# Miniprotein binders against q56419, part 77

Target 1, 326 residues: q56419
Amino acid sequence: MEGRTLEEVQEEVFKRHGVLVPKKELEDLAKALEEAGLLLTEKVEARLKEEEEKLKRERPMRLAGLSYPEGEREARAFLEAFRASYPGEGEEARVLLMPHLEPSRVPEVYGAALAALEKTPPPERIYLVGVAHRPLKEKAAALPVPFQTPFGPALPDLPALQALDALLPFELFNTPLAFREEHSLELPLFFLKGRFPEARVLPLLVARRSPELGEALKVVLRDFPGLLVLAVDLSHVGPRFGDTPLTRTLAEEARRRDLGFLERLAEGEPEAALAFLGANPTRIDGVEVVASLLPLLRERKGKVLAHRLDLEAPTLSAVGAGTLVL
Below, E stands for the ipSAE of ESMFold2; O stands for the ipSAE of OpenDDE; V2 stands for 0.75 times the mean of E and O plus 0.25 times the DockQ between their complexes.

## First folded at step 8 (miniprotein)

Design z8 (at its last look DockQ between E and O 0.07; V2 from the best seeds 0.00; counts 0 for: pae E 18.6 > 1.5, pTM E .783 < .8, placed apart)
Fold by ESMFold2, look of step 8:
Structure z8 (fold): chain B 326 residues (1-326), chain A 107 residues (1-107)
Amino acid sequence: as target 1 above (326 residues)
Amino acid sequence: TEEEERIALLLIEAWELLYLGDESGNPEILKEAIRLLEEALKIARELGDHEREAAVLARLAEALYELGDKEKAKELAEKALEIAKEKGIEYVIWEAIELLFELERLG
């Protein structure tokens, strides 16, 4: 009935069935069709509930064939190519900061992460903390299900996740649908699972800074040791992000902000790193993650292994990515 | 509002169908996603909701790209980008640019 007036409907009914339906009956029919539209909304809600129920069992790959290969053999070759993109040596990480930007844009930054993982004893579990790109019902969330990868499923560490949930003042398992499209977990996980195929995972998202999350994680990590990964990008500058066109001056400022942030983290001074950013004029991604995890970052010294501010020529914009080991 | 929530639900379901259609290779699933996106676009335009209109156009462009209609996908992504840039809708700017980047990167 889309796009038709009540008079047009009345005429169509008369033409097809020889019945002139009074306007009141057409108004009643329009009300019934509005109620049928409500039933369509119920179908949409039911489908979303079905997808939510599916996400309570597993999180499928979304980016296979787009950002990384779907087949295991090709995925292994992909990892090796990325490692080869970084000419340096890594260092052992207890905390790793790595990007979630499209891997082909910053190959040596992901390569540096792989170099760090080579020096890192295989952990029993990985605390993977990304940035929520969809709203969460709370400040942070987890999804306690297997995440599919070309290297097999990354299994959740259910006891550690339950312990974390018990320590938080909100339900940790609160927004399954937010994980469906979340590349800040999927892209780093590809690299992590490829290097640590037996590690279990705590897949975590931060929407807004949560000091409670950091305090709870400090407790959980003592009982459930593992590798902490901050899956965050750095500066976002240029017209894509609401700035004037990228200039040399803006790019230099973004690099300075990125490196100053990373260097202060590397000195074990996360509060100083946040203070250095001030109002965050280059929109460093992941400030909320660092602000949440202060208790886990204090007094941990380390090294910046790589950084790139990647130019997007079509948009005259840039995004920064870095690799930091602590 | 209720209509804004309805558009959001349609976008979420369309995204789910786009994901499932890509995984299964079934073009009928992608066509259903397009139908939902066309409904969402109509509602956004009736509301004068520029943010939702741009977001729906970006998702519709993605659906058409996955169906193999790269020319129309580019047209809609450029339109989404134009609206989003004019209105300063940053998350849609990002989504439209990423799709246009994908159209150029992989072909």
Scores: ipSAE 0.000, ipTM 0.164, lowest interface PAE 18.6, mean pLDDT 82
Fold by OpenDDE base, look of step 8:
Structure z8 (fold): chain B 326 residues (1-326), chain A 107 residues (1-107)
Amino acid sequence: as target 1 above (326 residues)
Amino acid sequence: TEEEERIALLLIEAWELLYLGDESGNPEILKEAIRLLEEALKIARELGDHEREAAVLARLAEALYELGDKEKAKELAEKALEIAKEKGIEYVIWEAIELLFELERLG
């Protein structure tokens, strides 16, 4: 890497191996390689290529044994415990907003999602829209392969994915490596697959607001009806995110923004929800997803089932999570 | 060498886990990253590779900071900085200084 830009390295890896490594992942890899005193060796490139080729067949679990149990029996007990953590009853969802934060941090919020799913007739397919925490080549992407879960593979709805791709002005099937580690899909999918074992899935990531995605999905949903799931977190405040340690004032502001956002969505006013956030000073995670899905959220009334601002005590930071049904 | 490649692979996997741990907020992911970095550190020390030792120490310091062990994070960052200054490893010097500055700012 001496004297090469990250872009030149990205282009070289792409030219040699046909792998588009996201710039951030390249930065991390480049840093790791620099730290290791290794140039992008043929071996590292070969591994990245191998991982990309594996992702053409299936997306393996990355968080099994870390965030949720790997074994099916233990995974079912996990689901039951999370459902038990929410004392309320759910409502039928056509659209479900749920978190992708570490489940153990906000168990009752995931429990509320499970409660909603109990009242929801089994969908034929689930449109699972997560947040891309890694760069995408395009504003949005999909991975049309089985996602592994403790309950068996979540199978893709290829006809619906193809219909969506055909309506987008960009290639939907881009940046497969961005899905490899993406927890915003894996964590929600655990709960969704556990509740709806026969549902097909459309795993979607949004990196930047794509109005085109919402318009395309609105058309696709007519021919391919299903449950829409927004896997998004809410406010991110404290030192980990560039703020001072969490104070009562900062926590109250985060809660105000989270609840104000969710309530406006529950009223069927997604534009008002976005406008309420303004410059998004508490860094609500799901803004780009909501901005992309406006056509699907308009005029849909619903209910906020749960909200939590969870303190990460080691860093004196906090993350908001919520469950909303429409 | 095979050992250098092993360190590289451990660092790559640890970086992935550090990123996942940061984004997901799961401390168990960070603990797994620390385990991998400790293995890399052991190999680097066995090889007498001070450059990789300093780099791994800087990453361990960062991971420990994310877990809230500020005292140990500071200790490891200072050690990384010492080795990096002695050996002229510029990128580790900057990383260690940045972390130490953040620790001082939030301490």
Scores: ipSAE 0.053, ipTM 0.549, lowest interface PAE 3.0, mean pLDDT 86
ESMFold2 (binder alone), look of step 8: mean pLDDT 79; pTM 0.764

Design z9 (at its last look DockQ between E and O 0.05; V2 from the best seeds 0.00; counts 0 for: pae E 12.9 > 1.5, placed apart)
Fold by OpenDDE base, look of step 8:
Structure z9 (fold): chain B 326 residues (1-326), chain A 107 residues (1-107)
Amino acid sequence: as target 1 above (326 residues)
Amino acid sequence: TEEERRIEELLIEAWELLYLGDESGDPELLKYAIRLLEEALKIARELGDHEREAAVLARLAEALYELGDKEKAKELAEKALEIAKEKGIEYVIWEAIELLFELERLG
């Protein structure tokens, strides 16, 4: 088991249940669940069905009251506090790389993203490309429904989504259930919707590198201009991800890879960024997203605004997060 | 192969039906999706495609959970988890664990 998978479950369990379960406990839980022969309750089945039905109409908030406030007033205060956590000024972004990690872990990185958004003219639409932490039927997917936020629904850009679908060799509108719990979209969208309340959104997930997606988006962006957002985390190291406990050496390697990746992206060399990672031994989360969006990242120069390798002390694991503008 | 094409067609259709079933609230769409997934599962097993087997089992488990068959959902999720752990299929491991956890929490 690649250690990344247990972390993804931990994150999912945390997001679903508000409980951070240590990897060992998840393993024990998985064993206990296997041993207990647990029957699904009718209530859970009915709820899952109801949630899937709702996903056809809207994607409800899953992390409201957990990762961010549910109420609009409190949510605005939350945004302001996160912006305040970054002391610098942003730059105008045509492409924004930002994290999707739990906001409280890397507030200044989200603050840097907000700083960039302050310098960015309100886009008509936002192409929000997240990481699929659940399997997709295809390499990439979209969900063409409103995403709920404390600031009101983020409405889909249906014409742009349809244009994208028409250019892809696969059905874009696949695996809607993958969007239900996907935090790689929900968390960034909170900040994006809070800053650009009138922007339409194209919520996209990438499971595996899709060069076709980047080429299609390049064409679509001509007719449907907008802000491109890569919602990706960086290195995932430590026991949650199958490594030994975080050491100075491991942390330095994670930072080296994160920064080396971001710097090459900032230079407009996304292929060099991917090549720099090689086998990606520190498990940079955004690699498949970047690999899919190469045509949109080439020759775009920008700036790294923030980076953090955040330690999760209970698991002695760390996750990298960064903010890059292009 | 014809079998690989068939399983892909079944999975595509099943996923669409799961989506539509969820959107519409029509349990008949879910039931139809389950039938397609069961056929896909059979083909995956015949092909020795453990990845697709595990993935299909996880989806069947979820669909059965949605239909109220918690016992069978659990059984299939456990089986999906077993195969996925053995074969290192990470995404299925997680789907199975999530479902099992939800089953335990609500159980």
Scores: ipSAE 0.000, ipTM 0.231, lowest interface PAE 12.9, mean pLDDT 85
Fold by ESMFold2, look of step 8:
Structure z9 (fold): chain B 326 residues (1-326), chain A 107 residues (1-107)
Amino acid sequence: as target 1 above (326 residues)
Amino acid sequence: TEEERRIEELLIEAWELLYLGDESGDPELLKYAIRLLEEALKIARELGDHEREAAVLARLAEALYELGDKEKAKELAEKALEIAKEKGIEYVIWEAIELLFELERLG
């Protein structure tokens, strides 16, 4: 019936079936079809609103039993195994860069993060900054609800989140649905909550660089001290990411880009780290987060504890992951 | 702008519908997601917003893949990848490549 008059429909039915359907009956049918379409639209919209309302109360685990154990005892043993994968000593962190790649792919990189946490006084709160893998309504977002973990809920730091929201030129609590499947928060949070069970969390996502976020966070951190965590991956190279198959030369270049980026951050020179990447030819994942947080990274010196370029033999591709303390 | 926020809202709604459609196996949710994405694509093209156009194309490709239209899914993913590479839109590059890898592995 789209784009046709009822008279045209009536004539078509007559031509096809030899029956002249009264115009009233066709009008009733057209109204019924319109109402059915409207009801479907409202049902779908109501379902989406219901899912959003659930996320306004809590963020459930999505990766328990897949990326980490669901039970608390097994989860604790899991942490111990990862720490053992890194034989070195950690250093105290006020800023920690760690990956969000599947933990089993880079065990010593997560182990290095745990080693750093061992040397870090338990913070009152953790500013956990991940990379949005789904669109946000604004450049950045937060979800001020408990995030479930095998170690119990990671509670939001509501006063700090409210202070941050007040300093931004946009609404911080803007896209609850983007957090539903966001592994860049869930995977690091497992390790962080396991080591700091009493810390509250500011779960933050960056979609696009926001200098305003970094300036606001610098102010909030003075009143609400805590651990800043950049949950980012590094190079993405190979056919899975639009390149030729991974060669020794491409892998070596990706490693140099990853390490050069991390070392410049470790020297307190985040602008130089970004400039070093140029057009970002190996597609380092963390650039938008680093670009947002420049005021928090400048002149803060530290150390690269670990790095791995993880090879995906079936796809002839690789992803880099690192651990940096500042 | 208001139009840019409308595109983002349509993308978020479509993503959720794709998730629910995959979880439930309900093709009506997938078809509704496609209608939302086609609206978003129209707005992005009217604005000349190539970044958002690429994002919408990648999501459309996923929706069509889930609906079983592998040929069209590949075409849209390739277009999304081309735009995303030119504009440096990392997350779209990853989404498009992941879908293209899945399509070629299976075929």
Scores: ipSAE 0.000, ipTM 0.381, lowest interface PAE 12.9, mean pLDDT 85
ESMFold2 (binder alone), look of step 8: mean pLDDT 79; pTM 0.769

## First folded at step 9 (miniprotein)

Design a9d (at its last look DockQ between E and O 0.10; V2 from the best seeds 0.00; counts 0 for: pae E 12.3 > 1.5, SAP 81.061 > 70, placed apart)
Fold by ESMFold2, look of step 9:
Structure a9d (fold): chain B 326 residues (1-326), chain A 103 residues (1-103)
Amino acid sequence: as target 1 above (326 residues)
Amino acid sequence: SLEEEIKKLWEEIEYLVEMIYELLWEAKDLFIEGRYEDALELLMYAIEALEFAAKLLQRLQELAQQTGDPKWLDLAHKLAEEILRLAEEIARLMHEIVEKLSK
């Protein structure tokens, strides 16, 4: 990805917001920030310690009013609108793959997930497995606290989380701050909590593939049955992601990679799905999660309900999203 | 070495990303309190930090390509996704602030 000047950042803010800040104000701000840098570092560190203490008790909503409505009634209407964006019927899910991309960009893909949930008996718990966007101390992590949503708190399944922790060769509860802004959990959780308000949650993040996580989860799921959710996006292509400008050829390759990956997962062949990607030239987001969860995906057949490669005209880039039921 | 420089850039980018999150958090608090101009000031700091992070990320990507080790390219990808999501959050909150100030 190429570097960007203040002018380029200003232009991107303008494109998304319709407001432009004069270049002089940005330059004055940069100077002020540079001069206060040491004090900001100490303030940031103090705030992070304070936030870590809060995260020992709960994980607040960070995207309410931004990606989804803050009020419960509006949030329920939001769910219904997304379901209506997908004209098809779902299928009962034991495992659900769904995106964590901004919902307004792929409404029918989230709608397909809702359609699947309509066919799924309310689970006692949901194993929600996202992608860590911040470094973790270990290969994977969990945060055993309530996650706030417009539909009330999503309560942790503490017995299942403790059982999982006991089976791993590392501490599962290892990086609370990584969860603070983690949208790969928050965005899917909005939809899951809205449909299953009584389900407890195991909020899990994968940073790097962990075979031990998959083996441990296979054991835990036998004693603590529930819905397994892989909250992952698919291809990431274009200049935003280090490619040359997005072309028709690159977009078609991304679609081919996305669908080939999903189809092989739908055949119960997760190893073949990973092998199909090779070096992962279109940077499918879900590979580390799938590689971790192989024991839970093998021989489980299902169906691809939806897919979209969402084009980002301002960045000349694209991100793929899909819904898969196993 | 290339890997030592990549790790240093990664640390610096993580610091900037944390600062952007703190600025967004504080700006959201100010927005809820109706202190829209104060919130906008913090978002301008966040934009500046975002620009610096993007420059460091470009350098990190260049070094990662020289290593031939895909783990460093994967790191660059994950950081890019986070930076762009932060940009989207900044833009959305800025739009809300400007809307309030114009009413």
Scores: ipSAE 0.000, ipTM 0.314, lowest interface PAE 12.3, mean pLDDT 84
Fold by OpenDDE base, look of step 9:
Structure a9d (fold): chain B 326 residues (1-326), chain A 103 residues (1-103)
Amino acid sequence: as target 1 above (326 residues)
Amino acid sequence: SLEEEIKKLWEEIEYLVEMIYELLWEAKDLFIEGRYEDALELLMYAIEALEFAAKLLQRLQELAQQTGDPKWLDLAHKLAEEILRLAEEIARLMHEIVEKLSK
């Protein structure tokens, strides 16, 4: 910021963004950005560039040894334990909605997903649609490289990805760095690869609703049939997400929103599911994914297999998770 | 309609706000672990998301003013306060990270 006064920056931020940042906080941010920015920004940019180049070859595991075991033997035992945590039987899925929350928080919900996968014939390919928890350059993105798992690499379906790209009005292969740490793909992929080791994968992220994505996928699925997986969480409530501490009333509202959303999806009414949420006051994570995939969800009837609102006690916050088959 | 556009902007802003909270939380965890460079990377994404949310908020504010409806003006104000709080949290964590990296 050589030559601009903090007041000019404040005014510019206000003019450009309509946000009046307090001068002191702007000073601290500017100073932090200047002190961090010159030497650390170049270093960070160089590192990010290196990581982007690596992502042209493969996406390494980021959560191995943390969220799931790194070793294949231990990973198989992990799958079995999660399956055992759900006492019910699954149903065949054409579309699977499952969580991407930390597995240890909602084991029975992942167990329900595994139960559904047991009743599902091995697909040739899996369309894995996650939530972008990082900004994308476009509404949606794909990473056409192998994703590492304890069960070996999940290989991309390049022909299907290319067919999808050709039908979209934007470049599908954008923002590779958004995939680097994205758990919404990595965590579900662990379970999917463990169950279907030979399936190709289309790893997709949605940042904002893209009706074009759903229409394009509907066409692609004709020539490239496969399992559609929505890797989405449900409500996010409490102080961690800007609310008051979890109360009975807030928890009941979160559950009502989650179940009301899932039930309408199970009835084959995805538009009704979105309408039911309105402004999404409990911050259901999967809204943009569902809104993008409407053509694929319409008139498909299914069943809610599991739901949990999981308390994060240290923050008095909670996250909803569910498993739905269509 | 103006109301439909405001609602759409609202939904988009709320999604970004959620994303920013998640990024902040992850960055805080990384900071506690001493992974300051990784925390800084997440904060950069949080800043980008915040800037985009602020842009959307500006548009929402303009539309709210055009309606003259107190409901939408109040919404715009509420969202502005939330974005400001997030900016402050990002700034504080950024400062802490920079202090650690400058050591």
Scores: ipSAE 0.011, ipTM 0.269, lowest interface PAE 9.1, mean pLDDT 85
ESMFold2 (binder alone), look of step 9: mean pLDDT 89; pTM 0.873

Design a9e (at its last look DockQ between E and O 0.36; V2 from the best seeds 0.00; counts 0 for: pae O 9.1 > 1.5, SAP 70.105 > 70)
Fold by OpenDDE base, look of step 9:
Parts: structure tokens; sequence; C-alpha cells
Structure a9e (fold): chain B 326 residues (1-326), chain A 103 residues (1-103)
């Protein structure tokens, strides 16, 4: 920022961002950004550019050794333990809704997903639709590269991805950096690849509801049949998300909304599920995904296999997770 | 209608606000792990989202003023307070990261 006054930066931030940063904090931030930030910004930009170039070839594991084992042997034992955590039997899935929350928080919910996958014939391809926790240039995006897993690379279905791109009014292959750290794809993919090692994958992210995506996918699925997976969490309540600390009343409301949402989906009424949430005061994560996939969810009946509202004790907050088969 | 446009803007702002909160949380976790460069990367995304939210908020405020309806004016005010809070939180974490990266 050679030559701009702090006041000009403040005014620019205010004009650009509507944020009136207090002059002193701006001075400290601007000074910190001037002293370290230009160099750090250039360094970060250079790094991001390098990472973007790498993502043209493959998406490496980011959560291996943290959320799941890196080694294949240990990863298989991990899958078996998670399956064992769910005492029930699954059902055949045409559509699977499963969580993307840290697996250790909701093992039985992932176990229910594995139980459903046991009853599902191996698909040729998996349409894996996650939630974008980072900004996308478009409403939805795809990354047409191999995703690394402990079970080997999950290979993209390029013909199906190209068919999907051709039907969308926007470029599907946008914002590759949004996929780099996106856990909503990585965590479910671990379980899916472990169960279906030969399946091709279409890794999709939704940032905002795209009815066009659902209509396009409905057409693509005719020529490119496969398993549809919605990797979504449910309610997010407590101080971490801007609420008061978790109370019995707040937890009951979160569970009511989660189950009410899932049950209406299980009845084949996705519009009713969305309407039931209204303004979504408990912040169900999967709303934009479901809203995008309405054409694929309509009239499909299924079953809720598992649900949990998991307490994060340090923040007195909770996140809902569920497994639904259609 | 003006109300329909306000509702649409509100939905978009709410989405960005939640994204910012998640990015901040992840950035804090990375910071605590000593992964300062990775935390900084997430903060850059949070700043981008904040910029977009602020732009949308300005439009929402204009429309709310045009309606003169206290309901929409109150909404605009609440969103402004929330975005301001998030901006301050981003700034604080950015400062901490920069301090760590400058050592």
Amino acid sequence: as target 1 above (326 residues)
Amino acid sequence: SLEEEIKKLWEEIEYLVEMIKELLWEAKDLFEEGRYEDALELLLYAIEALERAAKLLLRLQELAQQTGDPKWLDLAHKLAEEIQRLAEEIARLMHEIVEKLSK
C-alpha cells in the first residue's frame, strides 16, 4: 500500500466493505498489514496459485492422520469400527443423506451410512454433493480431478461431469481452491471409497441453491446412473453459532427441526421439508443442497436410519447429524 | 417487490455470515495448532465473504429505507451489527496471525 493514507484505507474499507474499522485498530492492522501483510499477501497469493496449479492434477488428503487413518490397513479397521457402532441394519439407497461432521463426534450416524451402503449394489458412479464452507464463484462447483484417500484415488467421472457442465447456465469447473480444504467432501468420500473402491466420483459443492443443478442432474442421471449422496449436517446451535449456551429447550428445538426435516424428506416431500424450517433459525447446514436437488428428491420415500445432536462441550454448542436413505 | 428483494438479500447475507463464522472458527483452530499460514488463508476467504456481505447489506439498507417499514429497518440494523462484530473478530485474529508470522 505505498502512498495510501490510513484514512484512505479506512474510507476504502468503509466504501468497499461498509465496515468502519476504528482508526486505531485500522492503524494497527494497516501497520501490521503494511509491515507483514504485503509480503504475506504476496506470499499467500503465490502459495494459493501454486496450490491451484496442483489441484489441476489431484486433490490430496488434508484430514488423513487427523479425522481418519492415513494407512489403508488402519483405515479399514476404522471403517469396521464405525460400522460396528451402529447396531441396526441398513436399506438399499438410491439417495443417501449422511453427515460431514468430524466422524468421532457421531460414529453411529456414519455407521448407519455404512449399513445402508452394505445393502446398496456397487454403483458405477457416485454423485457426491457437499456444502461449500468457502465462497464459490458460482452457485455450485465441481473439481474434475482424483481425490486421494487411504484406499487409493477416487477417480472423477469426466464424461458425466462434462455432460453436467453442458447443461448448466454457468461454468461448473470453478473455484478449485474451495475444494482444497473442504471437509464436506473429504470425510464422506473416505467412507464411500472404502465401501465402493471402483466407483467413479462426481465431487460437487453447493454454495447457494441452484434449481438448475437439480434439473441438470436429473437429465444426466438418465445416461449416467449412479448413487446420489448428500453430505450435509443438520442444526448448528449455541454460542459458536451466535446463540445462547445449549439448554434443554434449545436442544429439543434443534432435534425437532432436524427430525422434522429428515422425516419430510423420508416421505418424499422435500418442499415440505424446506417449508418446515422457514427462516432456518437452528441453521440446518444442508438446506441449500436439498433446495438444489428438489427434482431428485420428490416422491422418493425412504427411512431415517440415525440422528444425533452432538454437544461440543468447550463451546456449549451442538451440531446435528443424520443418515437418511431414499 | 421491495420486500421480496430484501428477503433475497437477507438470505444471501445470512449465508455469508454463517460462512464467515465457520471460516473464523477453522482459522482459530489452525492458529491454535500453530498453522498460521493456513489460518491466514482462511481469513482471506472470510474477508472476501465479509466484503460481499457488506456490499449486499448496503443494498438491503437502501431498500429498507425505501420501505420505511420498521421491520426491515430493524433487520438491516441487526445485520449491520453482526457484520461489524465479525469484521472486528477477523481484524483481531488477523493481527494475532501477523504477529506470529512476523516472529
Scores: ipSAE 0.007, ipTM 0.274, lowest interface PAE 9.1, mean pLDDT 86
Fold by ESMFold2, look of step 9:
Structure a9e (fold): chain B 326 residues (1-326), chain A 103 residues (1-103)
Amino acid sequence: as target 1 above (326 residues)
Amino acid sequence: SLEEEIKKLWEEIEYLVEMIKELLWEAKDLFEEGRYEDALELLLYAIEALERAAKLLLRLQELAQQTGDPKWLDLAHKLAEEIQRLAEEIARLMHEIVEKLSK
C-alpha cells in the first residue's frame, strides 16, 4: 500500500473485480506490518544503544581489513606504499588539509599528506577535524576516548578537550553514535597515528559552521599547541550527489572549484575561498569546516601539494581530494 | 531582522535536507546489496534529521508569514514540498525493508 489508503485500495479492487475487499482484514494486515516494522526498529535501536555505551569508553576500528590492513606490520607497509605514491617532497605544516576519501582511490593525495608530515616536527597533539556524516545534536562534537588503530590506540587529549568544551556555548561531548562509523576521522587518523605515534588526538566533527568553535580552538591552541588537520573532501558531483551524469563540463567545473578554493586558502584568504564557492554548486564538503575555523586559517600562507578529481565509474560521479599545507 | 533570521533557518534546513538525501542514497545502495538492517539504520538517522528540519520549517513559516513578503512565503512552500517528498521516500524504502526482513 504505497501512497494509498485502505479505502482507496478497496475502491480500486471493486472496479477491477466487482467486489469489495473487506476493509478490516486490510487494516489488520497494515497494522501487523507496522508492528513488525516497529519491532525491527526497536531491535536496531537497542543494538545502537549498546554500541553507544561502548563508544563512551573506546572507539574500535571499523575499516580494518576493508580500507587498510588490520595488522601493524602490514599497516606500516601500507603507509610506506602510500608515501611512495607521491613523488615529491612535502613542506612543514602548522595546518594540514587532507582527504577522507577511500585511500586506494587517491593514493598520491594521501602520499602528499605523509610527505608533509615527514617535514613536520612531531606534535604533542593533533586537532583532527572531520565532517559529520550523521546528525549531531549540536553544530560540532568530540568523542573523548581512545580510537583504536593498527598502530595502537590514539589517546585523547583530555585536558585540551575539556578546555575546548568549557569555551563553547554547547556541550561538546554530545553525540557518541555519530563517531561509530565516521570514516572522516578513522581514515586520516590511520595515517596520522602511523607517523606520529606519540601524539594525542582531539577527534572533532563539524556538522554546521560554528564561529564559536573556531574562536574557542584559537584560544585552546595557544595553551595546547599542536597540529591542526582539516580532514575534508572537495567537490562531489554526479548522480550519486543529485546531479546529472558526470560530463567533461561538470568535471572541469568541479576541478576549477576545488583548485580555486585550495589556492585561496593557500594565500591565507579563507573568506575569499568561501566567497569563491558561492552557493557551493559542486558540494565541497570542506566548506563548513573552513567556515568554522576562519580564525585559525587567516593570514596563513602555504601550498597545494596534490589534487585529484576521482571518478566513480559505476555511479557516473566524482569526488575531489587534495592536500594543502599552511 | 526577520529576514536575517529566516536566512539562517533556511541554511540550516538546507543542510539537513542534503544530509537526508545522502543518507537515503546510501540506504538505497545498501538495500540493493541486500543489507536491509544496515539500510534501516541509515533511515533512522534520516528520520532524525527530517524531524529537526520539520521543526525548523515551522519556525521559518511563522517568520515568513510575519514578513508578508511573497519571496519568503514561496520559499517556505518550496521547502515544505521538499520535506514532504523526502518523508514519502523514506517511508517507501522503510516499507520495502520491512517486507524483505519479514520474509
Scores: ipSAE 0.483, ipTM 0.789, lowest interface PAE 2.6, mean pLDDT 87
ESMFold2 (binder alone), look of step 9: mean pLDDT 89; pTM 0.884

